# VHH binders against q09150, part 23

Target 1, 302 residues: q09150
Amino acid sequence: MRKEYLVSHIEENAHQADIYSLNVVAGNLWSASGDSKIKKWSIGDAEHSLVEEIDTPHKLGVHHLATSLDENVVVSCGFGQDVYVWNPETNEFRDLGNNAQHPSECWSSCISPDGQTIAFTSVDGRIAVWDNPSDCKISELDTKGKFGLCIDYSPNGRFIVSGHQTGQLFLISTETGRLFHVLSGHTSPVRSVAFSPGSTLLAAAGDSKMITIYDVLSGDQVGQLRGHAAWIFAVAFNPVGDLLLSADVEGKIKIWDIDTMECISTQSETDGAIWAVAWYKNGFIVAGADKSIRWYRAAATE
Short names: E, the ipSAE of ESMFold2; O, the ipSAE of OpenDDE; V2, 0.75 times the mean of E and O plus 0.25 times the DockQ between their complexes.

## First folded at step 10 (VHH)

Design v1 (framework vhh_etentamig_d1; at its last look DockQ between E and O 0.73; V2 from the best seeds 0.00; counts 0 for: pae E 9.1 > 2)
Fold by OpenDDE, look of step 10:
Structure v1 (fold): chain B 302 residues (1-302), chain A 122 residues (1-122)
Amino acid sequence: as target 1 above (302 residues)
Amino acid sequence: EVQLLESGGGLVQPGGSLRLSCAASGFTFSSYWMSWVRQAPGKGPEWVSGISGSGGSTYYADSVKGRFTISRDNSKNTLYLQMNSLRAEDTAVYYCAKSGYVQRSFEDFDYRGQGTLVTVSS
């Protein structure tokens, strides 16, 4: 059944450059932009007021942002291959780029559910898991030069998945630190990966314009979502896990029913790239090239 | 069909300048990051510069920073590369490419043109 979503709020010029990352944590939205700013927005009020703004030392902007569930840790990855770990409460940060133990080639990051570990992909194809805040490396896999473009931590904390330019996905067990699966299905860059809330499914999408759904334990492909006509840069499961949100570089937003593997809604309010998406309550949020944050709500009559 | 057509290459003396153009068609030009990449004789391909869809963000390889300027005119579906203070090591075939925002690997590019030769020589 098709679902209708309506734009409920638009924060125009939320940033001064493209918004590349969105994270919904607790009652807040975190955004990161090419303007090198990280912002925190309220979800609880209708105005979605700006709560916090962090001026980062990123010189070339931020393209990935990870936020712990308790909001005590924020990891920002910049276009300059610079990475910072933030304490948003104190505004203190660690410069991992200047840490001898951390490679300066990090690109994407994710934080464990408990906030105690941070995983990174690198340009040279390494997937590393680090203890926070000790900055001790827990594990590392070397994909042998396959650039990791995206990474996600399973909600149950048991798995890490990374997407790479080759189209490969590497699923890592956090228990063993070893490779659990190499997932196939893509032959072009994977731009976004996301675990389902139950950590049972994994969605991957990118330049193939297709979303592949995997069973995490078996590694099997359980579905392919076709419909986008452009590179997909963001996917996210809703909190229940029955819907998937996706967005592409040409501004198309799609909602998919995971049970039927069908698209049940398409939004086309912008032609600019949507780089990031996030679910919240009964709606979702998108942001991208138009520098705005768009909030959507499910229509009352569905 | 995606098409990218580079132009503006040629022979130039060291210290000289060239302006490359790339005419794009067959896709929503303004939606995509665009990149310039080059391949010198006997060398592997090298990423040179990238620009966001809106043109608001530009990025450069260290080897060309301060000398090259990437720009675009979305109304004309055209990408540009202004190359100043050219050096012998800038000699290469220059390609424009439709890309994402990674700007680090050729695997980020969907399509590139046939290229235009830039020769910097005394």
Scores: ipSAE 0.824, ipTM 0.914, lowest interface PAE 0.6, mean pLDDT 94
Fold by ESMFold2, look of step 10:
Structure v1 (fold): chain B 302 residues (1-302), chain A 122 residues (1-122)
Amino acid sequence: as target 1 above (302 residues)
Amino acid sequence: EVQLLESGGGLVQPGGSLRLSCAASGFTFSSYWMSWVRQAPGKGPEWVSGISGSGGSTYYADSVKGRFTISRDNSKNTLYLQMNSLRAEDTAVYYCAKSGYVQRSFEDFDYRGQGTLVTVSS
């Protein structure tokens, strides 16, 4: 049974600069910011206490963050086009941005749920796939395109999708290492992509102010979600896969029912940009330009 | 709706300084990254610099790093570019643009004015 969502906690000034990325994994929220820090927050208490603060080697801030399910592999991407892969337990960092085996202009990354495979976009539009245990590149796709802005790994491990400045999306089979589909529908930069938890659907959104839903296996567009009046930088499916969360650069937050393709909730808590969203348990989390993390919960548990 | 008005251009000697302004209206200025883009005669457009909505993050093209400073005054809805140590190759029409975080390509910028001409000549 669905419930309305209410703000349950605000962590004011959670970072000293914009918060660009949020990940929920293993009972924790990970946040990444232009202040070059990554912070880990507890989901399990009402105050969502800070668990850990990590000073990264990024000089210009962090804008993309990915974590494996066991939290043993973390990938961070910075505004200096630098990428680090590290294990929080050992605090050992690898700088893949300076590695001769990786492009020097990496922008965004994703990681397989088990931490074995890492994929990267680049400013020149190439997509590289990396085997983490052997520290070797295993494939590369030259999209002949522009700036790869976002990338995601499917939960079932079978697909990677990237979104580009041209509006194109490239869906890659991890089993073959080859292009599976080129998805059209956007003509403006794609800022965020997300697989559904069942890995059967894919959402893509950006500067067109619309969200397009694709069937992963067929590549068919199966829905178009309209209602945002500004650029959309963040989308995420809930853990069940029946709802999509989206947020725009004017502070609007929308929840969409995927079965009906209808907007079922709109929140407007600030007029500052929201760069990142994440779901947890019975609620969601947003963060952005005001340097704060806002936690929402369902009105009551049933 | 969105309106951007660039000003402050002019003729300046090599090694000189100039400050550009961009008056913004029709949108919530503080919510957006803003960029400066330039276009020299007969050349394609070139991204110059960007700044976050709060002003906390700034970025520059390699060609201007260390010489140009981007800033903003959100109380006045105004974007600035301080240009020092100007060179002949900085001669261009300069445009401001409403943007998302970091843009590297001119075709994705939303800009509205005529721009402001900067000429660096001895």
Scores: ipSAE 0.011, ipTM 0.481, lowest interface PAE 9.1, mean pLDDT 84
ESMFold2 (binder alone), look of step 10: mean pLDDT 80; pTM 0.820

Design v2 (framework vhh_etentamig_d1; at its last look DockQ between E and O 0.01; V2 from the best seeds 0.00; counts 0 for: pae E 19.0 > 2, placed apart)
Fold by ESMFold2, look of step 10:
Structure v2 (fold): chain B 302 residues (1-302), chain A 122 residues (1-122)
Amino acid sequence: as target 1 above (302 residues)
Amino acid sequence: EVQLLESGGGLVQPGGSLRLSCAASGFTFSSYYMSWVRQAPGKGPEWVSGISGSGGSTYYADSVKGRFTISRDNSKNTLYLQMNSLRAEDTAVYYCAKSGYLQRSFEDFDYRGQGTLVTVSS
């Protein structure tokens, strides 16, 4: 059945430039922006107050932020292909990939649920896996020049998936360190990938304006979600795994029922691009080109 | 200084069991993914099993799945491998490795101990 969502809070001008990444973890929202700042916002505060602001060394802004589930490790990726690993308690940082990766070529990252490994994509098509505590490379896959635009780590820690400019997806087993599947179905850049919380499905979306759903173990496409009229830059499964959130560059937000593969809600509160989405409780959060963070709640409470 | 000390190897009959231990020191043990890697005589290294820092996720090579169990006790800084239903092809020197679950060779491992020999023979 259809669900209705309403804007419950708007933090106008939350950043001084586009907001490209949102993560909900440990009772906080983390945001990252082209203004080269990372900000931490309270979820439990009724006004969602700013808790902390971090000035990063990224010269061209931050386009991606990854957080471990326990909030002990935060990774930021910039438009300048720079990557930093942050200690949130001290706001100290290090350059993760400078000595063994192609750090000037790194684009997007993800972090294992326990914070022990970090995977990232590169402009030159390498997908690298790093051990965070020892700062060393433990695996890499060479895609032969396929620019990697997005990457995600499965919640069960067993898989990493990357989406590429060519439309291909590379699914890597963390158990073996080897390529598990090459997933096709997109012929245009893949801008966002996400695993379901049970780690059995993954979603991929981008410039094709479609979202494909894959069964992780078999690599089979099990659904296509159609309805966006513009490029899709963000997808996310809710914590239960029965709903998918998606947003496009014209400001449309859609909620999909994964069991039926049907759109059950469409919101259009802005005409600017939405670059980032996140779920929280029975609602969701979006941010993008208007520099604002918008909080949505389901029309009915539990 | 990181130290990893393996123990518990020995000679067993096919179908037997052994429990390997790895005592760790010189680093915050609970923060690291840990692996078991083995090297049979005349062969290259083979990754066997891995476990996340918290112990919440465990991984196994197909050759040992269902027979071996990895575990850790973070209060004792100790990694374990319970090896059941041992076969002749399990004969190898077994190494404890820090952060090596995606590595394919010893050159990629950050640290390892001296190893403990497991011999499965009638």
Scores: ipSAE 0.000, ipTM 0.126, lowest interface PAE 19.0, mean pLDDT 83
Fold by OpenDDE, look of step 10:
Structure v2 (fold): chain B 302 residues (1-302), chain A 122 residues (1-122)
Amino acid sequence: as target 1 above (302 residues)
Amino acid sequence: EVQLLESGGGLVQPGGSLRLSCAASGFTFSSYYMSWVRQAPGKGPEWVSGISGSGGSTYYADSVKGRFTISRDNSKNTLYLQMNSLRAEDTAVYYCAKSGYLQRSFEDFDYRGQGTLVTVSS
């Protein structure tokens, strides 16, 4: 059955440039933008007030942001292939780009559920896992030059998945540090990957305009979600895991029922690209090219 | 069908200026990142500049910062590159390229035009 969502709040000009990343952790929304700012917003109040702003040294903006569940660690990746690990409480940061032990070509990052491990993709196709804060490399997989565009850590901490320019997904076991699956199904860049809350499913999407759902353990494709007419840049499971949120470069937002593999809602309030999405409570948040953060709530009457 | 048509290239003296244009069609222009890339004779492709769909974000290679300005008119489906203080090393075929996200690798663009030649020579 189709679900109705309503815009509950719009933070216009939340940033001075495109917003490329959103993370909901605990009761806060984290956003990162091409304006090289990271912002923290309240979820608890109706106004979604700005709580914190971090001025980053990124020269070309921030396109990926990872935030630990306890908000003690924030990792920002910039268009200059510069990477910083932040302590939001102290505003201290480590410049990984200038660390001889870290590759300077990192593109995307994710943080383990316990906050002690950070995984990176790189432009040259490496998937590296590092201990935080020791900056000791735990493991590394070389995909042989396949640009890693996105990465996610499973909620149970057992897996890391990365999406690449070739359309391949690499699923890595954190227990062994070894490749668990190479997932096929895409032949064009994968822009976004997301584990389900139970870590049983994996969603992948990108330039194919299709979302593929995988069983994590078997590596099998269990579904394909078709309906987007443009490149998909963001996917996210809701907290329960029965819905998937997606958004494309032409501003279309879709909600999918994971059980039926059907689209149950489409939002079209903007024609600008939506680069990032996140769930919160029974609603969701999107941001992108229009520099606004849009908050949606499920309609009461379903 | 996606089409990108570059224009504005030509011969210019060092220190001179040129304005390149790229006419786009066959896609929702305002939704996509656009870039200029160039290839000099005997050299590999080089990313020059990029701009977000809305135009709110612009990016430049270090080699052209302060000299080149990328812009777009979404109402005209046109991408521009204003090139000032041109140098001999700017001599290249300039291509406009389409992407969903900022791409600085020439190989990552899903589509690019036929290019326009810029020659900087005394």
Scores: ipSAE 0.450, ipTM 0.753, lowest interface PAE 1.3, mean pLDDT 93
ESMFold2 (binder alone), look of step 10: mean pLDDT 82; pTM 0.844

Design v3 (framework vhh_etentamig_d1; at its last look DockQ between E and O 0.05; V2 from the best seeds 0.00; counts 0 for: pae E 20.0 > 2, placed apart)
Fold by ESMFold2, look of step 10:
Structure v3 (fold): chain B 302 residues (1-302), chain A 122 residues (1-122)
Amino acid sequence: as target 1 above (302 residues)
Amino acid sequence: EVQLLESGGGLVQPGGSLRLSCAASGFTFSSYAMSWVRQAPGKGPEWVSGIRGSGGSTYYADSVKGRFTISRDNSKNTLYLQMNSLRAEDTAVYYCAKSGYIQRSFEDFDYRGQGTLVTVSS
């Protein structure tokens, strides 16, 4: 069934450069940008006012951001191949890029549901899992040079998935620290991965212009979502897990019904790349190359 | 206001045991991982052990594996370290630390108590 979404608010020039990452957590939207700033925006009011602006130590901008559910731990990754783990209360940044025991050339990161475990991808193809409280490595998978572009932690805490330049996905069990599945289906870079909120499905998308849906436990492909005509840089399941949001580098936004595997909405507000998407309160948020944040809400039914 | 109070240290013979406690207040204890850190006379601080907020996962430095056990009682806001088979090299002031504060090194732990001295000597 088709569903209509309408723009409810636009924050024009929310950042001075492209916006690469969006996270909705604890009543706030977090945005991260090539201007090396991270900003927090209110979810709870119609104008979505700026709550906080954070200057980061990243010299070349921020492209990946992960935030714990309680907002006490943040990981940011930048184009200078620098990564920081930090506390938003104090803005104390720990530089992981220069420590011999920390991952080298980190690219993307994610945080466990309890906020205590951090996982990273790297340019050199290592996937590292760290215990943040002790600042020590728990495990590492060496993919032998397969540049890791994206990573996500399952909501049930049992799995980590990474997407790579080769098109491969590596699904890692957090209980064993070892590889659970290698997922096939993409032969081009995978730019975004996301677990469903029930942790039973995962979605992967990228330069192949298609979205593949996998059953987590079996590793089987259970669907393909076709319709984008350009590279897909962002996917996200809604909180219920019945809808998927996707966006491409030509400004197309699509919403997919996971039960039918069909596109139920397409939006085309901008012709610039959309780098990041997020869901909120039965609506969604997008941001990208036009440096603006666009808020959408579902149209009222009669 | 975050407060951490270590206790249970003392003088013990090699091969003996001690149980350290850390009483925590001023934060939601069960939401944060906790660590034990020690500092021997004339040396820098050394991470010893860590435990996740739920108590479900525990971690140990190689120097103490098999001899020390970290635990927590979230209903009493208390962290514990059971130290068995103590050796002279375990002599140190032991601190508990609230995890979730991002520091450059263990030397930068700002949210620790006064520590409790453990001396292993015959």
Scores: ipSAE 0.000, ipTM 0.121, lowest interface PAE 20.0, mean pLDDT 83
Fold by OpenDDE, look of step 10:
Structure v3 (fold): chain B 302 residues (1-302), chain A 122 residues (1-122)
Amino acid sequence: as target 1 above (302 residues)
Amino acid sequence: EVQLLESGGGLVQPGGSLRLSCAASGFTFSSYAMSWVRQAPGKGPEWVSGIRGSGGSTYYADSVKGRFTISRDNSKNTLYLQMNSLRAEDTAVYYCAKSGYIQRSFEDFDYRGQGTLVTVSS
């Protein structure tokens, strides 16, 4: 059951500041950093060369990046609570902060699988869903001041989940636009949420140092993953959905078997905080405070 | 004071080529994305092409992709647009436009030149 992973590549100084977000879509890696740059990296290239770089108008850096599956839409959220919607092909963008229809306190964002809907959390606890590119608000849930720290869109497009400072998760049905579940299990900030590929499970983690697995439809807790000794800032299911990747602020990376709810691998190559993780092929990618992007592969002889 | 001065426009036959230039001054040229935009008679403005400050990335409207090439020489503070295979519908006043980042929205450009007229006619 134990799996071994090895570092296959390190892109040192991938950014000039902390890397806060990673997204793997359409065979590419997207990264966003406190240096206010968005970068696209090749996955198919053994050297994982830089493919594209976007200089953003974010003044204080980018802490969240959402990328549509077809790479037609990229949403960046900055520390200045500034938000931009990008067309990566043309590098054109919309400044949502200057749009009176959009809230100016957005923090995290996710994009629907079809790219037609963008959801946001806000500092004041709103979960808003907007049509893209019309910028028309579709729905909004007000949690009454509970800071939304993270958000994810289910792969089947039927649900949106947000994690909040209070430890609560709000699961919203995109069909009705209404609250589907309020998920408990955390009493401290939830920093990361992720749907399984089949949209049947939901993982949530944060300052509790624990990962909670939920059944999406029932809202039941189906597992708790314990082992991290520090705040968890990122979780992600692998493409198959049988493994979960997590990383904490002390640089510990853990892989969990979802069936057994056990940790099957731990990586400790760095003591720097890891802010973001992503799966690719049979390996995974992490990035954080050391400004590097680390690529891992499963050991062939495991 | 920011100045953008377009040149190179003129009359050309369909299928012909032109090279536009834009001389920039009054700002750190290499720090800014530059674009070409055009406005045909009786039509609204249209974004044509853009290039990052470093010159590493270029972008094109679908209408000109494969025919036009944008480039820049930061040592000369000059933006270029090589236009090949010109068509009648390319007839327009072409403007050099300055922006911090690549965009197509005209309201997002902080400055543009007076333009140079390109006429494609047999």
Scores: ipSAE 0.000, ipTM 0.268, lowest interface PAE 13.2, mean pLDDT 92
ESMFold2 (binder alone), look of step 10: mean pLDDT 82; pTM 0.839

Design v4 (framework vhh_etentamig_d1; at its last look DockQ between E and O 0.74; V2 from the best seeds 0.00; counts 0 for: pae E 7.2 > 2)
Fold by ESMFold2, look of step 10:
Structure v4 (fold): chain B 302 residues (1-302), chain A 122 residues (1-122)
Amino acid sequence: as target 1 above (302 residues)
Amino acid sequence: EVQLLESGGGLVQPGGSLRLSCAASGFTFSSYAMSWVRQAPGKGPEWVSGISGSGGSTYYADSVKGRFTISRDNSKNTLYLQMNSLRAEDTAVYYCAKSGYVYRSSEDFDYRGQGTLVTVSS
């Protein structure tokens, strides 16, 4: 019913500013920060040593990092509303939309599993979809909503979901480019969305301090996870899809069993905001406003 | 319950200065970025400036850059806006707003106080 997690490693001052994004890519943890750097950390040892530092072209810092499932494309978004696409093997990069179609006011981005399609939100609520190889806009949906704060691409490649300042969620079919569902249930900003690995569920969380779980095909709410006392900025399903990780701006971390809809672990190692979470084989990793990366492992059962 | 109380507005001549304050309560102040947003008569809201929870990062709209300075005192749960070289175009109701990131659209108005009026007139 309950599962114990313990801090296994803390990398103090991993960055010189808030850490906004964490991704596990090709056996390394990638961290992105308001200091305009991406750093790569070893997962395969207990020391989690720094492997590489990348100085990005983002002048005001990096707040979103997305990686294709096949790990051949990375997209970065910064506070200057700038977006770069790069090859993680070579670290070569380009501006998105250099052929005079440059996206305006980009905030958050996601990428298709095969790296061929990039989608992003805008401050004015538009959702744009781009063909990566040709660097051209494919489609754009005007949600007539407000600030698009978060976005995710389903692992099966069939759907994109965006969460907005109004509390609305827009679920888009990638086959048609058209709206599939408008999901209501939040009346406050939605700060994080995530599809389950099987692409059958999605989780949404934000300023309402609750997490809603939706069935993707029907658009129905199938659960509400309550217990956070502050705004939730990060949610993530584990690779199996039976657990959800969530973290809030006051340093609380919760793990939820999706089958029972119960909180099975709560951790509080910092009072500072947690902006980013990630799963790895032994547990999970968090980072945020204290500029540190905290690694947790599952405790052995008896 | 989140409470944000703006003060320090008033009537000032062009070229003058004012310092706005925002007293915050009901949340962990240092965990949240804060913004100043203004709304001129007959206009939509306009984001003016933002500051990180720690105070280490500050951001400004182009219309005020070089003239306004945002700051915070986390020991007093107070946000400030120092406004110098004021112009008639700066006339507006000024609001402080609770945010998650340092940069935010003016649409975060729902997490704001009642505002304080700044009038710049000869």
Scores: ipSAE 0.047, ipTM 0.575, lowest interface PAE 7.2, mean pLDDT 87
Fold by OpenDDE, look of step 10:
Structure v4 (fold): chain B 302 residues (1-302), chain A 122 residues (1-122)
Amino acid sequence: as target 1 above (302 residues)
Amino acid sequence: EVQLLESGGGLVQPGGSLRLSCAASGFTFSSYAMSWVRQAPGKGPEWVSGISGSGGSTYYADSVKGRFTISRDNSKNTLYLQMNSLRAEDTAVYYCAKSGYVYRSSEDFDYRGQGTLVTVSS
């Protein structure tokens, strides 16, 4: 099965630096960039107009952004190991980086489906789960200094997964706060992890140039997606869960059929790194080194 | 095969300057962030500086900020580190590293060169 996608819109210079993170939430696109700005874009209009811009106090840029489903909470992680929790409505924020109660050197974050929990990875390999907005630590797992590069919260709220520099994935049960699985399959840094919409599958990718699909409950590898020729920086399941989107540092974008474990589409419109991807409607969005946000739509006649 | 070859190291007096170069081959140079990492005698590796693939973003360790400048020429597949106002504590082997993100981590690379020795001594 081959699926055709077309570029439907390009927002040139959406940011002034690399765009490192994209989140599609509640019909909006959130983007974060090395320019230390967070932006919200409309998905509903054909122009994908800028809806909101947040000037963050990040001095060195933002490389990870998490947005709650209700858009009431946004978490930004910066290159200065500074972390902020935002209320996008009021633009108020909490500075977690300067809070002695929070671990230093946070790198990535994710928000629980209900918005009440925020999980962080750290450069020193800790996975910390915090209550929002009380900022009380719920749990913490020390991976013994293994740099956590990425983290995701399962849609059902039952699991948190982190990818680490060693290639290991740590799957944590939110019910117990304990390690549920240590997932193997990678020996190189895992730079992106994503749960399927049903929270049954987990995709992990990184410097191995391979995407590994895991069964969440069993921890078993159920598939390996091969085809990328460069480090993969982003993976995301579509809302239905039958497709996976991936992008690599050389600008290749691939769509995978999860049932067949085959690549059904490849996009190569840019040679610059794609750092972030997100699904929207029947299409997807990518952004990266070229500072643009590129929107794709499925071809009408397939 | 990925290759990174550092050069430009040497002996310099405190306050002096050096320019390091790193010749890269075997990969799409412009696609990858690059970093300089150094290791002083008896110490662990320390991230020094990073630069994005396009060169549009640069980052520095606090210890070298204002003194060192990272740059790249993608047409030449070369990474540079201009080191000014050198100090004794800058003495180290300097490595060029093929990096993922541009951040303060000495470990986010899959490949680094053999290094070039920089000795700052009176």
Scores: ipSAE 0.804, ipTM 0.902, lowest interface PAE 0.6, mean pLDDT 94
ESMFold2 (binder alone), look of step 10: mean pLDDT 81; pTM 0.828

